# VHH binders against O-glycoside alpha-1,2-mannosyltransferase homolog 6 (omh6): the designs that were tried, part 12

Target 1, 298 residues: O-glycoside alpha-1,2-mannosyltransferase homolog 6 (omh6), of Schizosaccharomyces pombe (q9p4x2)
Amino acid sequence: MYFLILFSSNAELGEVLRTMRSVEDRFNKRFHYPWTFYGMDEFTEYFMSTTSTIASGHCEYGTKGITYTNHLQFILTISYLVHWDLSQVKPLVENNRLYQQRADALAQENLSYVYSPLFHSFQDWVVRSLLYHPQLEYDYVWRIEPGLKLVCEEKKDIFSTFKDSDIVFTNHVCERKHSGIYAMEEAIEEYKILNTQGDFSNIWVYSNNYTYCKYWPFNEILSLKQIRHNQTYTNLINYLLGSGGTYYHRWTESDILSAAFGVLRARANHMESVGFFLNDDVHYCPETIPYTGRCACL

## First folded at step 20 (VHH)

Design l1 (from j1 with F102Y)
Fold by ESMFold2 at other seeds, fold request of step 21:
Structure l1 (fold): chain B 298 residues (1-298), chain A 123 residues (1-123)
Amino acid sequence: as target 1 above (298 residues)
Amino acid sequence: EVQLLESGGGEVQPGGSLRLSCAASGFTFSHYYMSWYRQAPGKQREWVSVITSGGNTNYAESVKGRFTISRDNAKNTLYLQMSSLRAEDTAVYYCVRDTPRYGYKQYRGSDYWGQGTLVTVKP
């Protein structure tokens, strides 16, 4: 298992370290699971040395595009490393009237980031590339957002408790469906007519005509084995990505992954014993007494 | 309160140059990716350029080689140096706080857009 941290820049190092310290103190000092980091910027030596120092397990850093050749190759390496290579994205967003009209419509529905090639590329990259990355060698990743703190001692090995789960979630998020979500549902209905494998009766965690609920991606464990080797999952993902909906419909990676796990009838379990805080406004405590010997929930 | 205030727009002859500025406040400017977008009259908004927190840049094909994005983190200011201007560059130009990923802070926040500054390239 890897702890997987995605971050925007090396300036987030302080939040990354606070997250790592809490996870190491409350859990990982007993288990020594490795950490893997994928940055949108190139890693500094300071980032790598400080994170390696506090980790009780091996640290891996996603800097696969860096070469030590000439300046031109270094520039290309930096573009790949920091998600810069927009050459495949530009035809989808430049001089594409359908994309531009869809982005305007989605903006009128008060959706953010609808015009951003970087936003769309990130969603696509997570689903298409990151979760298939060969550097992620184990069958499970625990995705943890910078700034998250564990607030309870977890003496049992959480991975042992949830082995054979496809997803272990801490939270759901429920949102009003926007026109892009209706488009995803229509795409899945079209897919269903052409492909009968899977359970299409409950693609969301919950939904009605106007609301859908999906897995909250900032604290969750994912089975990479299912993501990589389950053909029902991979066939649907390829269909959805092939439609261009991450660009035309502003689909997020959590939209795509949640729907695919729904069609797969994923074995989902709640990480109910794990207390955590994220930022000032997400506070989960599994115990009612805020000052117990196990938890410090306040 | 995030604020982005563009300036430097105006009229210019074909082949001319302009420098756009965007004064940023209400956030730690050096930690964010910044972009320029534009909207020509009767057209849709389109991406122009991005600069990372670390200073790396990328450009739309239509402006590559003619426009240069830069930032001054000490002054919390984003720039767009525009040269070899053409009639098709006529647009309102927007300064935008952009994102390389969709993390929790982005989920709780928004892309923030300035008011725009008009650039008119005479026929």
Scores: ipSAE 0.754, ipTM 0.901, lowest interface PAE 1.0, mean pLDDT 82
Fold by ESMFold2, last read:
Parts: C-alpha cells; structure tokens; sequence
Structure l1 (fold): chain B 298 residues (1-298), chain A 123 residues (1-123)
C-alpha cells in the first residue's frame, strides 16, 4: 500500500514537502508506506532528492507515458507525462467542429477549462493512471492533495481500519448538473442495457433533477484492487473513457470515478476519525474541542 | 487578482510576421503554463499553443513551424511570434493561464483569459 500525490508541476514542491512532513510525522513514521508521485511533467532531480529524504518509505516517480491497446469492443490507449506530446488529445480538439460546439455550449453553462486540451488530458490521465499505471500495482492508495495537513495523531493503521472498502472518503461535493453530466447519465443507461450481469444502482452519492453529489477527490483512499482487477469496474470506466466524454462533455476524473462507485454499489466508508486541513478553507476536526492529546485543530 | 493583457495585434500582409505579447499579473507567473487561443469572427475558439513553466512547448498542427511561443519569467510576459501568416490566421488571439495539474486550487478557481488582441491578415 502506498500514498499517491497527483502532482505534475515541480513548482508545487514546497507544498508537497509540507504535506509529506505532516503525514510522516502524524502517521507514516510508524508504517513506512511508500510514496508515489505523478505528474504530467518529468520530476526534477531536486524534487526527487528532497521528497525521498523526507519519506520514511520508498518513493516512486511517474516519469513517462505508456500505451495499451485492446481491440475487442474498443481501443484503449494510455498516455502519461505527455504534455509536450499531446498526440492523443490533438485529434479530438483540433479542427473538430463537434468538440468546439460542445465547448462553446459548456462555456455558456459557466464551466471552466472547457477549451483546454491540457485540462481534458489531465482528467483522462488521472483515471487511466488509476486503472493502468505500472507503479500502482498495490491494493490501496491514499490520494493526498498538496497543501493537506493531518491535524491528529494517527497511531492506528488507517489502511487496516478500512480494509474492506472500495472507497474511503472524507467529503462529498455537490454541483449543478451541466449538459455533460446529463450526457454521462445517458451513457450509463445505455451501458446498463448492454450489460446483463450488472447489479446496477443510482449513479451519484446523491442527485435530483438539477444537482449531483460526488466524492471529493482531494483526500480519499481507493481500492486499486477493485478499480484495476474487478472487471465490472474496469468495463464501466473504460466504456466512459472510450466515449470521449472527458473531451466532448468536460467530464472530470471525479465525475467518472464517483459514477462508477455509485452505479456498482461500492463499499464506501467515511474517514471520520482522521483530522485534516487543506489550505485555509477546508478544516475537518473529529474532536469536539480544538486541542486534545490526539488532535491540534488550530 | 489575475490579469492578462494582450498586445501586438494589427494588420499584416500574407506571408508577414507579427509578435504578440501578454502582460501577466496577480499570480506567480513562473509556476504556471501559459497558452494562446484564437477565435476568428463568427467561428469558435480554438487552441493554438502552450508553453510549460519550464519552457517546453506544443502547437496546434495548423500553426506548427510558423508560430513560436515563448515566455520571459522575469518580465511576467508571454509571447507568440507569428510568421508566414495566412488569411486563415485572422482572429482575436487570447492569452490564457494554464497548468500541468488541475487540483484543489483549480477546482476552487476558474480559467483565466485575457481580453484578446486582433490579428488581421489581408487578402
């Protein structure tokens, strides 16, 4: 089991080091789980040397892309660290009237990044990395956003506490459905028709006609065992990726993963006992007072 | 407050050259990727080029070999050197802040666009 930090810019090193120090001091110094770093840019030697010095476990760095092809019902391709080579993205966004018309419509719905090949590529890359990246062949990963600080002593092995979960979440986020989300819901309904062995459920953590709630991806534990090796998960996620919705409908990685967890009745548990802050505006303290022997929620 | 101000547009003959500039402020310029987009009158916006914080570049196929994106981090300025201009390059060109990672800060924020600068390539 190891930690995952999705970091594609060396410029975030300061926040990464502060986050690592917090997680090491409050948890990982006792368990020595490895750290894994992922970015769309190659990591510098300075990034690698400083992060590896702080880590109490082994560090891995995702530094190159890979490609896989499956010819059965669709072609699967994976690109890592390819910002300087946007070969998979460019045919979808350049001189493509459908993409451009969809981007304009989504921009009128006040969505950000609708025209950005890098945004679309990043969302696609995160999902494909969770499915296929060679360095993530472990049972669980804890996704930790740069800028996160643990504020409680975590003496118990958090991974053991949640060993039967598909996802261990800290928060949900609720947003207004945009036309791309309705398109995802339609794609999933078509998937259900084509698949006889699914025990399908509702798509979102919560939804009504105009609002949907999904897992907040900036502090969560995911079962890679399920995401990578349970065919019901991989089939649905690849169906959604293969539709091109990350490009044509501006789906985010959390849209795709949350929909998959919802439809497939993921075993979800709340990380209630783990206190954390993210930057200046997300504060979670599991204690009723700011200072205890275990927590310093200041 | 993020601000992006393009300049350097104008009229040019086919085959001519122009250099666009974008003055950036309100953020740590050297930490971000920067992009150019364009929009011809009556047409939709399209991506033109991106430059990373470290200086790596990528281009739309329609401009590759003719346009060069560059940056000066000391001056917080993005550039687009355009050469061998064609009538099809006529558009408003936009400076856009970009990033290699779309994490929590990007979730809380928006994409940031300049007001644009018009480039007209004469028939």
Amino acid sequence: as target 1 above (298 residues)
Amino acid sequence: EVQLLESGGGEVQPGGSLRLSCAASGFTFSHYYMSWYRQAPGKQREWVSVITSGGNTNYAESVKGRFTISRDNAKNTLYLQMSSLRAEDTAVYYCVRDTPRYGYKQYRGSDYWGQGTLVTVKP
Scores: ipSAE 0.719, ipTM 0.878, lowest interface PAE 1.0, mean pLDDT 82
Fold by ESMFold2 at other seeds, look of step 20:
Order: C-alpha cells, then structure tokens, then sequence
Structure l1 (fold): chain B 298 residues (1-298), chain A 123 residues (1-123)
C-alpha cells in the first residue's frame, strides 16, 4: 500500500488545501491513498476538519507525544517529535563553543540559518524521527511540498510504475560546496575505513571539486522499506547523525539522504510523466507537441 | 520588503528591567515564528528565545525565568521583556523571522534579521 504525506503546520493551511485539492482532483480521488500531516504546532480543529473533508483517503495528524524506540543494536534510535519543542537541541547549541565557532565560520560563507535551533532540529527530526515514525507503515511515501499543484490528469496508479525504486525524484539541486559539505565528505571517507560496503567514489548525483548536486526533496517518493530495514542504510545514517553534522556543519536532511543514496547505489527513477508547478516558481510539464489535453500547463 | 525594526534598548543598572520591541512589516506576521538573538561585544551570536505562530515559547537556559517573549499579532510586533538584568546580558539584540520548517520558500530565501538594538548593563 502507498500513501501521500504532506509536512504542514497551521501557518501553511491555505497552501495545504490548494495542494491537496489538485492532488485529489488529478490523481488521488481514484486511488484513495491516505494523507499524513506532521508539523511543529498542534493542528487546530479547523485544520483537521477542512483537510479531512478534501481527502478521499484516511487522514492521520501527527499530534501524538514524543516517543523513543530502539529495536536492536543496529537500528537507528528513533525520536518522534510530533509537537516540536527544543529540549533535544538546546544542550547541543547552548554554551557550546565549538558549535558557535562553526556557526560563525559558516555565516562568513554566506550560509543562512546557521544559528537557528529550529533549522537544525527540523533537519535532524526528518532523518532521525519522521522517516521512522511507526504510523508510517507503508512501503512508500510521497513527500509533497505545500504550494505544489499537479497539472496533469493521472488516471493510472503511478505507484505501480515505481514499486522497485528506492527514490523517485522530480529534480536535482546543484549548489556550491560549503565547508560543511567538505566535512561530510571527510566523514564518509572515515566511515569507509570501517565499512567497505558501498560505492564511495561518487556520493552525489553529480559533483566536481566545487559543486554538488542532490535530490530535490519537495516532490519525491521514498521507499521507507529500504530506508528503515536495510542495515547498510541504517549504519551509514547513524554514523552521519552521530557526528553531529546537522548542528556543527549545517547539514540538511537532503544532504544526508542524498549522500546515503549515492554511497548505497540507490535505485533512483525519474518521475517524468507527472507534471507539476510549485509556487509559480517551478514549472514542469511533460506534455509536448502534439498537445493531448492531459495537462494544463498554462 | 521584509522589515524588522528593533527598539527599546538602552543603558540599565544590574537587576534592572527593559522591554524590547520589534516592528515587523512586509509579511503576514501572525503566520511566522519569531526569535530574539543577541551578540555581546567580541562574542558570537547566540539564540535567546523563540515564540511560535501558535504562541508557544522557549528560552535559552541563560535567560529562562528572567526574560519573557511575547507577540501582538494585531500590531505586528514582537516583544522581549527582560528582568533581573546582569552584566553578561550586555549585547546587541536582534529580532529574527525564524523558520517553523525548512520548506521550498526557506530554501529559496534567507533568514531575516533586524539591525539590532543595543542593551548595556552597567558593571
């Protein structure tokens, strides 16, 4: 079984509703995949009633309390922060001279959010907690950014096309390597000394000495089965999280996941038939001449 | 277009109190998390406090119990009530529009910082 998830908070309700309407109208009304919502604030009754009215499948709202689960020495420690607070991040950033020195250095490289406990905690929470949350029991999740609109009719179940994929991507992001990214590459070289499984020659989708490209996380399908239950993924992700690089090096969750997919030679497939717009900034239309009328890309 | 203007700083004696204000414009204030940061002379920037869009608060341990963050969404204003001030609280205090999550808009944008307001606690 497959489901759609959408990371949200009450501040994003209008965008969430517009996104859900397009996904339901273009695709999910035929398949009834469930929606799961996780955010930083408690969901209001208005949020839950309006989203559940639009959904054609069951809705789950991540308002349950924090839990920790450790299911053996080789499984990632799971912390579920459904209603976010800063208790876990404060000891890592307060009165921590190393963190503060690193944040200053990264700020001199013109990186944003280098001082923000909220930013760091979100990246950590996605990789450490959300992707392992016990109520996400399905083989796949489709991560959909609020503000995304599907622009083509999707009459067939696109999940059947991707049942053997580790990741189904729509785009790549290419950025200049900052000192934190070089630190991640060094950490992976250290990991390689102790762990020979994996392809350590190319950890990014594409890179050279100064630039790296990674998966764009705002419209993608991930195999939770592979991420959670493949010991090689678990070992590498635990190593990267244990280094503290989400705090000391301003790593994002897409940095961590993309590097892991690269090292472990993930089965990556392009979601080329699915057209979408995101916030009027990103436009992807698979339809070419002759026009078939499946897509409304104008 | 986004503007954050701090005010209310000044000189104060140890043990005194001060109230900082931050006037926000150019965005829908009530939908965003707001933070205070500070930077003492010759020191690194540090987080002080955050208030969520829903009104929940959190504080650095060094100020907990002495500082209170609040917001007035009708006036688009963020506040920091500081009490029991100490010499180590001397710093420029910055109003910051913070992030509730790192979504596409945050990826395309930057954190937004005011120019700051100086608080001096006399030795």
Amino acid sequence: as target 1 above (298 residues)
Amino acid sequence: EVQLLESGGGEVQPGGSLRLSCAASGFTFSHYYMSWYRQAPGKQREWVSVITSGGNTNYAESVKGRFTISRDNAKNTLYLQMSSLRAEDTAVYYCVRDTPRYGYKQYRGSDYWGQGTLVTVKP
Scores: ipSAE 0.737, ipTM 0.882, lowest interface PAE 0.9, mean pLDDT 81
Fold by ESMFold2, last read:
Structure l1 (fold): chain B 298 residues (1-298), chain A 123 residues (1-123)
Amino acid sequence: as target 1 above (298 residues)
Amino acid sequence: EVQLLESGGGEVQPGGSLRLSCAASGFTFSHYYMSWYRQAPGKQREWVSVITSGGNTNYAESVKGRFTISRDNAKNTLYLQMSSLRAEDTAVYYCVRDTPRYGYKQYRGSDYWGQGTLVTVKP
């Protein structure tokens, strides 16, 4: 099993190093799991040398040499996902009346990033990387957001503790459904009709007519075994990606992945024992006072 | 507080040139991508160009070869040099802060747009 600071950037190096020191000090110095870094831009030599110096395990970085052919062969060119450019997104957003009309409608709903080809491409790239990136041949990955720090000693192997989970989450987030989310729900209902032999469940962690709750993707463990190698997962996720909803409906990667986990009855477990803070804004401590000395939640 | 202030818009004859500037403040400019968008009268808002933190550029096909995006990280300023202007380039041009990654900070935040500067290319 492996560590992953997924989808970091060169500009975030300071936060990445602080996060790595925390995770190494409180967990990984005992287990030496590798770190894997993925970014939209090529990592600098400075980024790679400084992060590899801190790691107690091997470090892998995204590689240059992504080759694009055309949309017909998009799913066959898996290695193109290690580094990103705009050549694939421009035909989808330029002179595309449907995209432009949808972006304006979503902007009227006060939704951010609706006009950004970079935002849409990033969301699509994250999901496709989890499905197809050739360097992610692991059973499980721990997604760790830059700026996160562990606040408890984690002496037990966290991967072994959760070995039978499809997703190990730290938080849920609930949002008001925008018109793009209704479109995703409609797409999934059509998918169910087209796949009558499937054993499907509710889409979201929780929802009502106006609100949906999904997994918070900034500290979670995912089963790549399920996401990449279980045909029911890959079929649904590719159906959603193929609809173009990341562009036309501003779907995020957490929308897509959470919907897939919900519909497909993922075994979800809470990372209850692992204390963490993120950017002084999110604070989770598995202990209440008085503390045992395992955690420093102050 | 993030602030983006465009300037340099105005009227120009077809085939003319114009240079737009965007003064940025309230954030570490060199850490962000920067983009230009535009909105023509009666049309939807559209992306024009992006420049990465490291200076790599990309352009909409309709402006490629005629527009040049650039940045001066020392002056926290984004530029758009427009040449060979056409009537269809008439629009309000917006300076937009962009990002190499859409993580937790972007989830909590919003996209940041300048107020826009009007460019009018005379028929």
Scores: ipSAE 0.740, ipTM 0.885, lowest interface PAE 1.0, mean pLDDT 83

Design l1 (from j1 with F102Y)
Fold by ESMFold2 at other seeds, last read:
Structure l1 (fold): chain B 298 residues (1-298), chain A 123 residues (1-123)
Amino acid sequence: as target 1 above (298 residues)
Amino acid sequence: EVQLLESGGGEVQPGGSLRLSCAASGFTFSHYYMSWYRQAPGKQREWVSVITSGGNTNYAESVKGRFTISRDNAKNTLYLQMSSLRAEDTAVYYCVRDTPRYGYKQYRGSDYWGQGTLVTVKP
């Protein structure tokens, strides 16, 4: 099965509802896939009641570092306890000369958030914990950003177009390589000396000496079954996370996942049939003209 | 334009207290997590504390139990109540607009740092 995931906060409720209405009206009213919401703070009763009213499927609400409690019943209920915990991050960032020196160097390269334990922990948590979360017992996840609006009718189940070997469906973004990205490339060069599984010839969607292109996580479908059960992926991810590069080199989850999917030779499937806008920043229309019977791209 | 204006720094004797304030403008304050950092003379910046949009807090071990971070979203103001001050707390303290929640705004955005306010704890 499949589910929809949306990172959000209580302060963004209006934007969340507009995004959900669009996705429900254009797609999910036919399929009733569940929604999962994640945030750092406990969701209010008002947030939960209004979002669940719009949803055509079940809604689940969680926060980073949530400890859940299950109890055996005919119908299981997962109880979320809001936990705010940086205990794993503090030893890496406090009184750590190497971390601080790397952060200073990365700041000189004009990278954002290089000093933030919270930023680094989000990236690590997505890769290490979220995609393996036991309550997410689904084959695929569609990561949906608040502010996204579908502009085409999606009568076919978009998940049904995936082959069993498909891993990721999204757009890509290209950025200048910073010193942390060169460090990731060096780490992967060392990794492949003793690890023969995978294709290391093109780990990015595209790259040259100074630029790399990676998967864009703000309208992205991922195969959880491939992520969880592919040992080539898991071995590389454990190696990269074990190096501490999310903290010492400011790797994002997009950097890490894109490199791993590249080693798997994941199809870089653009969601070519799915028209969407994200705020006023990104506009994608799959039609040759802005208005058709299926799409309204203006 | 994003602005972060710290105030409340000064000289204090060991064991004393100070309250730092940071007036924020030019952004939706309630959408951002806020942090305090400090930098002692000749040393690198160090994280002191963070508070989420909803008021969850965390602290560096060196200040835990002595410092309290708080925010007033109605006044767009971040606070750091410091007590039991020690000579080692002498530093320039920076108000920082940290990350928003994970997402596109975080991807497109940047952290912003105030000018800093000097706290001097006498030996």
Scores: ipSAE 0.763, ipTM 0.906, lowest interface PAE 1.1, mean pLDDT 81
Fold by ESMFold2 at other seeds, last read:
Structure l1 (fold): chain B 298 residues (1-298), chain A 123 residues (1-123)
Amino acid sequence: as target 1 above (298 residues)
Amino acid sequence: EVQLLESGGGEVQPGGSLRLSCAASGFTFSHYYMSWYRQAPGKQREWVSVITSGGNTNYAESVKGRFTISRDNAKNTLYLQMSSLRAEDTAVYYCVRDTPRYGYKQYRGSDYWGQGTLVTVKP
């Protein structure tokens, strides 16, 4: 099983190193799991040399750029969206009254990045990468956000609590519903009507008229083997991606993935045993200390 | 605090040229992507161009070949060289900080926009 710092950048190297030091010191020095890094830009030699020096396991580095292994692999690689080209996204956003009308409405709801083709492209790229990136062919990944710091000694293998039937292992976040979230709910109701033989559940971890709770992507273990090779998951996720809601409704990757996991009854567990801080404003300390673990939560 | 201050707007004849500048402060300029957006009177905001931290560029089709985005990391300044200007280019132009990655900090933060600078291309 691999560790991932998905979607990091060369500019974030300082935060990446701090995160890696804490994870290595409190956990990975005993387990030697590999680190993999994915970003929109090619990683520099400096980034690769410094991160590999402190890792106790093998390091791999991937980008959305072209990889050249065979004709089929090459064709699949070149079909991914490239930020600086933007050729796939520009027809959706340029001279498009619907896009602009929706962006203005969402801006009135105090949402950030509503006019940003780069923001939309990034969200789309994350979801497509998790499903199809040729270098991300692993069974399980632990998504670790740059700036995250483990605060408890993790003597037991965190992955040992992840059962084979589990799809996602993370925390929840709750947000106010914006008009784009109502649009996603409508799109999913349409999907259910078109797929009447499906076994569907509620979209969100929790929701009411004004609030929805979803899986938090900044400290998250995922079963890629169950997501990437199961048509039930790929059909719904591709339906949502194909609707254009990432662009027209400012859906985030966590909106899309959480909705799919909820609707399709993904088995989910809460990451309650792992103590962590993220950028000193998200603080989670387990209610009970592990049998032999120690925490610095003060 | 992140600050973006545009300048260089003004009135110009059709076919003319202008150079916009954006002075940036409050962040490590060389680490970020930078973008230009514009909003014509009575119209919606639209993306114009982006330059990556490494200097790669992309343009909206309506300005490609006529506008050139550039940056000077030593001066913390973003530029937009506008040539072959048309009446349709009349707009308030905004300098915007951008990024190759929208992680926790970006999700918790907000867009960073300058105040805008008006470009008027005479009929």
Scores: ipSAE 0.682, ipTM 0.849, lowest interface PAE 1.0, mean pLDDT 81
Fold by ESMFold2 at other seeds, last read:
Structure l1 (fold): chain B 298 residues (1-298), chain A 123 residues (1-123)
Amino acid sequence: as target 1 above (298 residues)
Amino acid sequence: EVQLLESGGGEVQPGGSLRLSCAASGFTFSHYYMSWYRQAPGKQREWVSVITSGGNTNYAESVKGRFTISRDNAKNTLYLQMSSLRAEDTAVYYCVRDTPRYGYKQYRGSDYWGQGTLVTVKP
């Protein structure tokens, strides 16, 4: 089963609706795939009413999960999803001094959000949602960022085209390695000592001593059946989450997922036929349009 | 245009109290999380507190029990009630529009900060 997923908030409803109209017009009016919406807050009745009116398929709204407790943080494989309740986040409550020390070090590397517990909590929550949210029992999901517009007709069923992929990506992002990324690489080396599966010399899409490239999470298709039910993926991702690196090292969800896909030699394919814009910043238009016939690329 | 204007800073004796306000405009205030951050002289910024759009709150350990964050959605105003003030609370306090979701715009650093208001706790 195949789903369209947005991680969104009630404040982003306008962008969500514009994205949905574009995706429905250029793709989903032919396929009627369901939409799923996930956020750290409950969605308002207005959000649900307006989005369901636009959708050509069923809409689902997932936001609540079990609350982390310090006791249950020890066995995270039975505890999924933390909502915003920061009082139950161990780095902020029990290890606050270490958390602040690490944030100060990372701030000297000119990283954004190093002092934001909400940023860290969101990254952790996204990864745990993909692993464990009870409403995300699907084979594949297409993650679509609010504000994204499809700019080409998509006549093919994109899901069937990529049925044997672990990840279908539209873009990579390359960034300077910060001390937190070196810490992730060290954590993966520790994992290698205990677990020999994977290509631990090829963690990233590309890297050198100073730069790493990872999958851009704002337009991608993910195999949830691999992420949730292939224990080799689940074990590595939980190892990284269990270190607290989203808080102590400012890891993003795309850092964690991209590293896992790289180490485990995921089957990655490029979504080359899908043209899109995100705001006025990111533009991708296919060079060849064998099936679309119409793109709003200039 | 998003605007955040802090006020209410000033000098206070140790153990004293002070109430900060932040007037917000240019966005639908009730839909956003709001946070207070602070930056002491010669130090890096530090998160102080957050209040969600639904009114739930959380605090940094260093201020828990002494500070209370609140909001008035009808007046588009965020508050920080500070009590039992100490010399270490001396800082510029910033009002920040916050979010439960960090997507593409937030990844590119598209968040909004006020200009700050100085709180000085005298020795």
Scores: ipSAE 0.716, ipTM 0.876, lowest interface PAE 0.9, mean pLDDT 81
Fold by ESMFold2, last read:
Structure l1 (fold): chain B 298 residues (1-298), chain A 123 residues (1-123)
Amino acid sequence: as target 1 above (298 residues)
Amino acid sequence: EVQLLESGGGEVQPGGSLRLSCAASGFTFSHYYMSWYRQAPGKQREWVSVITSGGNTNYAESVKGRFTISRDNAKNTLYLQMSSLRAEDTAVYYCVRDTPRYGYKQYRGSDYWGQGTLVTVKP
């Protein structure tokens, strides 16, 4: 069971340190769970030395290249892509008329980053890393966005509280469906037809013809045990990745994961007791009147 | 307010060289990845090159070996040195603020594009 600041960059070090100080002070000083950092660039020596000094547990920093797992019964070789090594991405985006036409169409729907191979490769890389990255051999990870601050004392072990959850969420987010989201819904309907033995549910937390609501990915706990080792999850997620929708349809990793959790009836629980602020934009406080003093909310 | 102002475009003979500049303001330039894109007449926009905040670079195969992306963080300026220019390189070139990852700030924000600068390689 581990903490994870997923997908930070060297430029965000100040926010990372403030987030870590908050999480260490209010929770992890009692449990010493490790921190795992992943980014598109190699982390600097300064980033690693300062974050490891704050951490009460071991720190791991993501690697690239070809690696094997240490498990004797299972040997996996994974080469994950970083954005600066775009060798597997270039054939998908260069001289590819379908990609270019889709990017133009999505731009007309007022979506950001539709032409960026960096954006598309990042979304693909996040999902593949959750499935296959050799340094993510844990039962659970807590995804913590740089800029997040815990505002309540968390004396109980949060991982023990939610031990049988597939996802522990803090927020839902609702967005207007773009043409890529309709394409995902179509792909999932075809998946259901091809897999009639499955027990499938609704794709989204909520949806209508024009709006869909999904899990907000900036503060959540995920069961890697389910995502990596339950074939029901890996089959659907790989089906979606295999369609190329992160490139052709501007799917985000939260689109893919939320759809999979919805369709597969994931055991989802709300992180009710954990108060947090993110960049002073998002505020959640579980404490109400009368106050107990556990939380320092605004 | 984020501003990206390209300059240095113009007409050039085949085999010639040209240096594009992009003056950036309204954000901490050294913290962001920067990209060049281009759009030839009648064609879709295409990615040309990227430089990370740490100075690592990558290029589209059609320009690799001929174009060099660079940055001067003291001057908040992105550059594209173009050499061995061909007729196929004729396009409007765009300076773009790109992203090292898609986190909460990027979700709340957008990619930012300059106005473009025209490069014409004469027949």
Scores: ipSAE 0.716, ipTM 0.884, lowest interface PAE 1.1, mean pLDDT 83

